# Ledger of designs, part 33: miniprotein binders against q56419

Target 1, 326 residues: q56419
Amino acid sequence: MEGRTLEEVQEEVFKRHGVLVPKKELEDLAKALEEAGLLLTEKVEARLKEEEEKLKRERPMRLAGLSYPEGEREARAFLEAFRASYPGEGEEARVLLMPHLEPSRVPEVYGAALAALEKTPPPERIYLVGVAHRPLKEKAAALPVPFQTPFGPALPDLPALQALDALLPFELFNTPLAFREEHSLELPLFFLKGRFPEARVLPLLVARRSPELGEALKVVLRDFPGLLVLAVDLSHVGPRFGDTPLTRTLAEEARRRDLGFLERLAEGEPEAALAFLGANPTRIDGVEVVASLLPLLRERKGKVLAHRLDLEAPTLSAVGAGTLVL

## First folded at step 17 (miniprotein)

Design m2
Fold by ESMFold2, fold request of step 18:
Order: C-alpha cells, then sequence, then structure tokens
Structure m2 (fold): chain B 326 residues (1-326), chain A 105 residues (1-105)
C-alpha cells in the first residue's frame, strides 16, 4: 500500500506536523500495522489527528510531578518557596518579562516575577507570549482552550483572542500540535495562574518575528486591557548549544549581553536592545518575541529585578534568565 | 552523501530536543533525544566518521546526565573521550574530560 522507507515516513511526518518520530518507534508501529493490514502513514496520520482534536478542547499539564507539583496544596507551597528565594520587593508591571527555563535552575528569577505580581493589581486577562520550540504554520499562533494547572484550568479569553485573530493577516489558530509540549507557556503559566486565579489567558507563541502581531496586540489591548508577559530566556552558551566551552570570559560576555539587553528594554528602547545584540553571539532566546512586540515596548520604562546566568559545570554550558518589569 | 545528510538532520533535531528536555525538565523529551542520537550514532559508525561519532557520544552522555543516569553518562563520555583522543578532536576531549571529572567524587 505505501512504498515509503522509514526515513521517508519520518521526514513526511515532520514536514506535515512538525513531529520527529524515531525510526525505532516507526518500526514497532509498522510491525503492528502489518498484522492489522494497514498503511504505516495512515496510522501515524490518524494518531496525530486524534491528538490534535484533543488539543482543540484542552491543553493538559505535561510537567506536573516533574518541574512543579501536581497537587494544589504542594503547588501553593512551591510558589511560596520560590517567592522566598527572592528577598526583594517587586514593582507593579504592565509588561513582565520572565523566564521559561526549568524553575529549580533559577529560583530567585521566578521569585522576582512573583514579587512583581504581588504589586500588580489582578488583571482581567494575561497575554502570555512564549517562544515556539516546534514549527508553526504561521509566524505566530494561539490555542484558544483551557490550559490545565494544579490551581484549576486557565480559561482562554475568547473575545480577546477572536479580536486578535480578526486583525491579523493570517489565521491565529493554526498549529495546535505545537502547544502539546510547549514549556515556554506551561512553566510561566504555573506561576501566573497561581497568583491570579481568576485571570483569563491568551496563550500565544512566536516562531518568527511578526510586526503584525505587535500592531494587532496594541489595538486589542486598548479594548481588552491586561498584563502582557514575555516568557523568554536569555543567553545560551557552551557545548550544549554548539558553542565553545564556557570560560570565565564567555560567562562574563553572556552576562553582559543579557544585562545590556534587559537594561535597554528597561529604558523603553527595544530597537536599541536588539541592535546591542548584533549577530546575537550568545543566542539570547527572546529576540523574535521582542522584535514582534516593538509597539508595546517603545517608551515604556521600568526595572530589571533579577538576572541569573545558570552555569552547568559538567557540560561547560550556561543559560541566562531575567525578570524585567515595565 | 545521502547518509551524511541524514546524519545532519537527525543530529540537528536530537540537539534541539535535548535542549527542550533540559529546559523543561521533561524526561520523555530527553528519552526522545537519546533515541535520535542513537540513530545518528549508528550512521556515524557505518560511514566511518569518528569525529561525528565522538560528538554524538558526548551528547548522549549529556542526555543521560540530564536524566540522572550517571552510569550511562560516564559510559558514553568515556567512549567519546577514547575516540576523540585517538583522532585528536580537541573540543570533545575537553568536554568529555570535564564531564567525567564532575561525575567523579
Amino acid sequence: as target 1 above (326 residues)
Amino acid sequence: TEEEREFEWLFKYAREYLREGYESGNPEILRLAIELFKEALEIAKRTGDPEREALVLWYLAAAYLDLGDKEEARKYAREALRIAEKKGIEDVIEWAEELLRELED
């Protein structure tokens, strides 16, 4: 029925769905399909379609019991511990930049975000903008469904999402499978939902810079005011990221790039922040999100509350994370 | 060659999944990365490319370290070091030596 090699099936599934399935798993599936008399590609397509349909109804927790507790009581204690790791006071945020790196790696950076949220009046909605780690069919996407958390479902703000979709030159609701494992939404959302249990959410991903997204969001925010959150990480240096080994000099460079980027954003100068990075030699991960949201960042002054370059000695690598309020 | 292009494709995405697993703390993504690295490793061995073989072995060691499997991490790091020393791959020598040193007492 289907004359494809396993390599061709692997590539076809990736091209169509952005999912790379190992050949070993395809071999196991092919054996089962031989016994049932089905085509391998038909089975893979049916499975992915079923998963996509589930994601059109809700987005379940993927990191509960791994990066944060599954139970509500333990989850609240987890939030308190993270807040305690940052000894300072926050500041009211209209825009919050926070990380999406595994929280135990940068506890005081997440604690600073919680400190800012303590000073922020509960918003009606949160515009949560993460970085797509899987391909999107367009420059940006949203998933207008409840996202499960230990604190209950984070409900979508459907009117605001529909208004945003209507203003874009592309369909906003375009790649449900890209949200399935997306930690840049799930990890920040845990903290945001824990602090603002009544806020609705616009869960947004950026794959490639979209000036149209920023312009549309500026319009939507006038009619649907809320908290804008940029869920982004900073420098990525060292062998884990295809870079030279971490040295004291490279770590200082990464820290300088991270802080220079954040400080220029804090001055209301997002174009200068992007220009400061040049070719982005330390691979700051927030560039496409910032470049998309320029209209929302210009002339908005604020403060860097925290920064950490998280060093991993065994791999000679590091990732930067920061908390910025505007 | 076709196998060299396949290696590059697998190696690229295995590293992206490794990064995603590292950042998220998701062991299922880490295991996915490991399976893809193992596929890439077989290609590097079949094509007789010890530079690629040493690189992939080091990434396997990093992936097992992320899973908390220190024994597998040491195993792959030692094999990466052995090949890298034989072929003079200075980057991997340095990376493997540091990983092994940190996993020792």
Scores: ipSAE 0.645, ipTM 0.865, lowest interface PAE 1.7, mean pLDDT 91
Fold by ESMFold2, fold request of step 18:
Structure m2 (fold): chain B 326 residues (1-326), chain A 105 residues (1-105)
Amino acid sequence: as target 1 above (326 residues)
Amino acid sequence: TEEEREFEWLFKYAREYLREGYESGNPEILRLAIELFKEALEIAKRTGDPEREALVLWYLAAAYLDLGDKEEARKYAREALRIAEKKGIEDVIEWAEELLRELED
């Protein structure tokens, strides 16, 4: 390194690539540089480029054996167990809102999503819109590669992705590394691919609201019809999220805001849903996705199938999750 | 100060990775969050800031709880409580006491 501290390298890598590498990992790489003849910055950048090149071919499973089973037979049984945790019936969905929270925390909410998919004719493609947990170079991004699942690869719908890219004022395929660990796509995709093994996928992330994305998707969906999935969580409250401790009052408010948000979406009133949240004091996760997709949500009426505010007593915290069909 | 800005930067992203690890169930992301919290902890110790030190220790306890390592979670929560009680940091006292109570076998 040319006079840079590990802290400066860490910050520069984050600014360039949206990846925060721990200083210990940078230190380990620096110890190897003496034999390799590379500056630490060059070595980190070369490794990140290698990871990007791998992601341009496929996106491997990151959560197999952790959040869901690795083997196909066990994964099918897992899927059925989640369906069984929701005893109700679903409804056909043109738009499905479902969570991306660890499935074991909200099993009946994922079960409700499966119930909806059970009533939904197999689509040719799924527009899967998640929440970017890492910075994107633009407001939104896609990764046009197969996403591996225990049920086989979820193949990209390349014609639809290219049509979408052509309509946007920015390059859609802009931040491959942001997809590497992105559970807001991987966890819902497990359930979607398990139910619709033949559907192609448009794996999309939103970092910041993009009205352009919603307008472009409205056009693309006319020529490439499919299922629109908003893979979002709801309230995040308590110390885990930088908030005051969970009280009965805060939990009641979080539930009220979650359900009020979902109810207004179910009435076909997405602007009213956003206005209802105001400054979003319970940090509902879906706001930027909904704000991007207004043209696709207006006047679509539907039903809230499930909601859970998942309480975690040891941390005095909670996360809301819901299933909505439009 | 520069160290205060570095602490806030590390602490912000450590919490975001903790949230990501909590939501995904991915232990690799949880371990990443732990390493970043440990970096932030060292800054809090160097700058003699017991409020930040106790706060980060509580988040380390939460991260080890997410990993299922109850022994480490109790260890960090007890240290957070010790500092918070000594220095009168009431929020962390409440948080650490609740975490320790829930981990009582």
Scores: ipSAE 0.477, ipTM 0.816, lowest interface PAE 2.8, mean pLDDT 90
Fold by OpenDDE base, fold request of step 18:
Parts: structure tokens; C-alpha cells; sequence
Structure m2 (fold): chain B 326 residues (1-326), chain A 105 residues (1-105)
């Protein structure tokens, strides 16, 4: 291994590609390479390249049969059940903030999103902005390929994606492997595709705040109008997230921050929403996305449709989720 | 030390994958987290750091809980509790006890 440890290779691959290769797989590769006289890094890179080549064609479902049904009929029933979980009516959305948490944890929040979509004229395209849970090469990225869903493939809007890329100071089409398992796109896309089967999609990930993205999108949206979706979760509190056990005080603080964040967004004051969080002690997930999209959120008034702080009792931890229409 | 650096790296990324796995429900991601935690655990055992060991064991229990493997979750939670009690790690005691209580139901 030219003096590198398996862990060093694993770290390098993770940093470079946002992919964690299991140690066992690296060991197997190393053994195979010892037999072949090849370098582990070369074989890993070759495999990653093969995976990247697959992602040039389509992004397959990763959570079908797990977080949502794989079959279309069952998937439709699933959508209707989630819609039924929210007793309210939605409002027309130009901007939709919705969760990307496992749907069964916050069904009524997804139900609220569906309610909003019912009041929204079918968009030509959806700008779906998720959170990168893995490193990206750049602040943001896009994957310009079909995303598989139970309702058929969500097709990319290539012209709009190209227009966006042309306006960014960095390559938009970076780190394709970061999209392979990214649930922040897959989960909301299930609901979006289910309601808007003909809409094209711009699947975007944000790793860190990119003001350039928001400015570029503002321009692109003029020529390529569509629904903007922020797929973000809210507070992450408790030992699971490096905090103290969930107490009433901590839960109240999480709710306060979640609602305070959403309410300020609903007032058309995204900068105030960010400022309200300060150091973000409850670890609101959507901060970098909102910070990237400020030009699109300013002066837009809307309504908070739903909020939940979902408790995982065994770990004394909780995750906040919300639905906001602008 | 190199071992400490390796531990911190493994433990950091294991927690990130655990979060991703928890949020998504993706068992493959959870398995990756578990692998990293197990590697971190080996380092903690070798270096004789019971606090790190107990903490990693609790996270392993949480990861197996997310996988729906209550048996393994209980196993690691019990081991976390054992080490934590032996060393007087009060926070991990509390967390492990709570996890075990919820796993018995």
C-alpha cells in the first residue's frame, strides 16, 4: 500500500468523494491487489469511477422498500396516508420548506407539505435543495440525471441546470457520489414526484453556505420559473447529537428555535432567521441552505403549516421538522 | 498520538454516518457507522480509555437500535453500562440505563 494505512485510504476517499469504503472492502481489495501487484488506491479509484459512471445515467432509489414503498400503487396509498395525517388545508407555495427526515417520524409534517402541494399549480420544474450529509468538493453541487422514484424517474431540467452552472464561479456538477445515498433529496422527491409527475427537477445539495448559489438561482428562476423546495430538518438535540439528554428545557429550547426560525422565514426575513439562531446550539440542519438562498427568501411572506419535535426516547434525543410555505 | 487521531476521526465519521442513517433509515449507512464505531472501540480498548470505550459502546447500541436489532443493541448497551459503572461515568450510565429500559419494552 505504498506506506499508507487502510484508514488513511478510507479517509482520503471520504474527503475526496464523500464515500466511506468499508474497511473490510478495503482489506479485500488490498488482498486482491497484493495478488495482482496493484495499488489499493488505484483499485479504489477505479471502483469509484465505475460508480460515478453509473450515476451519469441515473440515480437509483436507495430507500425504496425502507422509508417508502417501492411499488407505485403502494406508494400512492402511502402519499394519501401522509396527506391524511395533516388535518389542515395547505396554501399555494412558491417556496416550500419541508423535512427530509425519515417520513414515518413526522408524518403530519410531510402531510402539511402535501397539503401545500395540492394548492400549488403544477410547476414546470422543481428546484430541490437538500443538505449534503457528506463532503462536497464545492459549497454546492447538482446531479443532472434522472432520479428513480416509484412514480417513475424524476427527469432533470438540463437547460436550467446548465444555466445555473454557467452563473456559478465553481463547477456545479461536482461530487456525484455524494448523491448516491443522499436522503435529503430522495425522501422529499418521493412526495414531489408523486404530486407533480411531469415536473422536471434540479437536484441540488448544499454543504456550506453559498451566496453565489442564491444569486445565480435568482437569475435562473427568471428564465426558468419553478417551485423552490428547501428540504431541511430543524433542531437535533440529545446525546445522539452530542448533547445532554432531552429535558423539558432542552425540548422547549429546540421548539423555540425551530419555530422562531420558521416564523422569521414566514415574515420574509431570512437574515433575521439566521441571526436568531446565533451559534445554532440546537443544530438546526437547514442553516446553510437558508444562508445560500437568501436572495430567494427575502420579502417573501408565508405561513408555517406544521412543526414537530420528534422524540427518540431510547436515546433521549429529538429532531425537529417543519413545513413552511412562502 | 496517531492512535488518538485515528480514534477521533473514526468516531467523528461514525457519528456522522449514524446521523445520516438515523435520518434516512438507510441500513447500509448504519452498517458503515457500526463498522467505524467498532474500529474506534478497538482503539479505545487498546489505549485503555474507558470513557471513550463506554461512549462508543453506547453509540453502537444506538446504531443497532436504528437497524432494528434489539438484541445487539441490548448487548452493547449492557457493555456500555458495565464499563461506565465500573469507572463511574455517570452520563453514560444514565444513557445506557435509559436505552436498556426502552429496549426491554
Amino acid sequence: as target 1 above (326 residues)
Amino acid sequence: TEEEREFEWLFKYAREYLREGYESGNPEILRLAIELFKEALEIAKRTGDPEREALVLWYLAAAYLDLGDKEEARKYAREALRIAEKKGIEDVIEWAEELLRELED
Scores: ipSAE 0.568, ipTM 0.826, lowest interface PAE 1.0, mean pLDDT 90
Fold by ESMFold2, fold request of step 18:
Structure m2 (fold): chain B 326 residues (1-326), chain A 105 residues (1-105)
Amino acid sequence: as target 1 above (326 residues)
Amino acid sequence: TEEEREFEWLFKYAREYLREGYESGNPEILRLAIELFKEALEIAKRTGDPEREALVLWYLAAAYLDLGDKEEARKYAREALRIAEKKGIEDVIEWAEELLRELED
């Protein structure tokens, strides 16, 4: 009863914390713990608790030196290069939809977001809503701590986060470990913090659609005005996703679905945008976020500034990204 | 069987990590996906399931492509193709041939 298989440990860690640790790593740890006379499950649980405690104080950069430079000077030059990749002017945004796909894959789409930010008065706070890539304990979550960036820490708006938590039928601060590697917040935040260095942030994740979140945010935004950012990607097509190989026809359909979705959002018709997708055959990523935020998107008209379906010829696959201002 | 259920679990989450790594460009997540795919591959070999084996090999090739390791990507794509041709797994044949054409040097 005291012993557990590596598979049982792997499963228990996943069920409790949402982290799937490869058995090879567990084997290596088990050897070290046996030499030290410690139980594997105790050490794994202690390490995860330590990481949770660290995340209760700050969320460090995970992609510095990978997706963007770690140094501030280099990061500012990087930001300016992305702006230059979009030869156009933006529009003022009260709501901004932007991608979270690796920036080098869709540089002009991020450039369009920067162009919109240049037309947007600096907000006191940014409601940054990403897509959870790890399980959450609830439909949505937040992490009320500074997120480190090359431009300094993005400080949390604690009063607004507390107000939001108070309006929800679940605890908002529910899954710190889900934020540890979450790129849907980190990648957009680099661009947002670079342009609005004084803005505080509400870092939010959606796992499953939550009408309650949208209604609560509508109330909180009245008392705590700010910029709403939907950090979402669009179509995901091709063999990477278990589908038929990408053809010219499928690529054209993915583009049409991406743009049809964005254009209906731009008309202030988020329910129509969701209905347009039907069963979502091209697996547009933003559906759960949009479905959660309907009260904030209705009757807001705007403009699609950029779109790219990023094609990966070797895998016959593609991912769409867009920039929308409302 | 228990091994078949373990394969399905590993393969599902390896693919989810691969998608996350692809979207983020985070090599730590890509390497995690690779390790999980390698665990799944060993199960497919032990259970004698060439369809699963070829499929996992293709996903390993895609993962190494994302990591920028063309040589490992070619290695796994060639092995996926070899098994898929021998066993008539048409989808993997097509996928592996395209990946190899794009990595031709």
Scores: ipSAE 0.511, ipTM 0.817, lowest interface PAE 2.4, mean pLDDT 90

Design m2
Fold by OpenDDE base, look of step 17:
Structure m2 (fold): chain B 326 residues (1-326), chain A 105 residues (1-105)
Amino acid sequence: as target 1 above (326 residues)
Amino acid sequence: TEEEREFEWLFKYAREYLREGYESGNPEILRLAIELFKEALEIAKRTGDPEREALVLWYLAAAYLDLGDKEEARKYAREALRIAEKKGIEDVIEWAEELLRELED
């Protein structure tokens, strides 16, 4: 084939749109096309554009019936069970750091988040900042559409999103397909919507540190006050993540990094938190988010409510999760 | 080489999808990871790189475990172990043995 390989097309689409098109689908398209490469890319892009058009209306649930119940009644019982898993009391949050890991892995950490939310007056809007596990066209992105939940749709705050877009040097509304499967928003949103059913949401993703985002949000928050939520996980260690098997030493290092990071954030020193991690050898997930939100985290004192390093025994790997209120 | 570049790309993104799938529990994402790992595996076989082959096989086993397919997970873990033992890849031997122990009913 004189044109690009299917793999090159797949790579290009992934880099551009944050979507992996299955090779089988590309093959099917290529069979329909005499020419691979540019024509295939165009056809793929056309199909992706159709998917983008669907995402202009709403973001459907992807993890309902898997990570959380689909039905509202069952979903409420689920929330109550998670809250019950944390025996402590929460504190009022202006900023909430919580995990986006599959909830069943770290129930008490989500329980701590729920405990904090119980002490938090219902916000008018929630700035939900997740981690982009897929490439974005820009350093950060937003999807200004309703996100489906078992508790009804989480509606976007369009005025606040527009205000944010106007202050950024890049187009905020980019890479909509990156939101389609992004769990870093969907999982936290379940808990947030369940607790604050009337709150509007600004669903934001960070792929790379954007100081501009933090500065812009600081301005936007003056006119559009709300709860800031950082949906981030902590250390990722072990073979699953390209590391050695979990040992006592590695687990202690992961915990040290996680807690050292969270404690410095709790002291209102986000730059010190980032500096403490250095090269981030335990691969703390939330680094780019925190680095983007420095102006909003400075001088805010708070408390670490929960932390867990969850072991996945078959692969000798572990993931850190924490809940922090500021 | 072009093949090495392709392998590294496939393997990188397969691991990213595996991570995303593991964290979310989304089986569709896990299937995408598996697809990329299988493509990477074919390159490793073709290029005669047993270290890459054994490593990819272990990741495939992990991915199938995440899907709840213990049978396929065992299959790939055994193959990973076989190649790793044959070539003296100590880390993969350890990882595959542990995975197999946990997969024993």
Scores: ipSAE 0.521, ipTM 0.813, lowest interface PAE 1.0, mean pLDDT 90
Fold by OpenDDE base, fold request of step 18:
Structure m2 (fold): chain B 326 residues (1-326), chain A 105 residues (1-105)
Amino acid sequence: as target 1 above (326 residues)
Amino acid sequence: TEEEREFEWLFKYAREYLREGYESGNPEILRLAIELFKEALEIAKRTGDPEREALVLWYLAAAYLDLGDKEEARKYAREALRIAEKKGIEDVIEWAEELLRELED
């Protein structure tokens, strides 16, 4: 039986768990094993299972001291600075679309989100829907554990999570390791927890469009009302993302697509927003999330509060970010 | 070939990790991207594909830039430029030149 190569094992583990095991570590494991291939995979799976067991208790901060301050006092000052970066006033949100890009790149966009949160009555719970940058076993997933923040743990709404799981045709509580490093939840959660310290959270990830998720959430929201947050970025253009260098034309196209997408969402026409993007040539990040949440976005009118196409000059590349209230 | 498939896999996921690292600012993810790019680079060298080699070198430069290591970023950008100029890879020439200009003090 031709044993799987180390590379095949690495690929399989990555696809299955969203974890990259270094080749050197696999080599060391293979040397320790008298038998190759299947036994190596089993050993790796056993180790990953141990790591999954740790995530059953809590999700620790990963970006504290990097993307935001670890200390509570400094974290509060950080929030105030970001709020100050947005000169406008917010509006009450029932649905908030906000970025998950590193905050220092688009401070005013996060500031707009904070402005909206200031006008929003404290919700009992927050449905936080991020983008899975790692593979998931299912189209969507949840992690039903406390998420650590500088403001204390964001506690899961277990009853609402259980209600959601019961309505889905797949297991909601899948791929816990995909949550360990996922910034699309951690970064927005910092701002949300800072503003709403008592709100419970449903941390959700979307890897692929799931109409079932939107339909299930629509039902759950009736019994478990709360704030819906879409943590998504917009266009990704330039050589860094597989395009030609950022030209005026490419930047204009990225802005056109970003704003056209957000404006159609603000009009309560999420299907029109998706149709407007077509093949999504500027790689708007939030497409799969929006496609999953159509039932919750239909006929909701709102306002675009902020948009930025943030340039990285050294790589001639840019990322779009926006804040939308519905 | 098996080597081509391995390269494409490594290069694909290296870019995904690079994106994630860039978006989050997580240096550990960037280091994982760098590891995969280095493995991809070795394959490109062995197979004698200068276009793939130059491209991977540019992405390595970008990854080190994201880590804040300007010295290593310059090193890889220069190597990318050298190979690209030698082989007439116009896109990588432009990208490497721009990266080097922005990395100049």
Scores: ipSAE 0.569, ipTM 0.828, lowest interface PAE 1.0, mean pLDDT 90

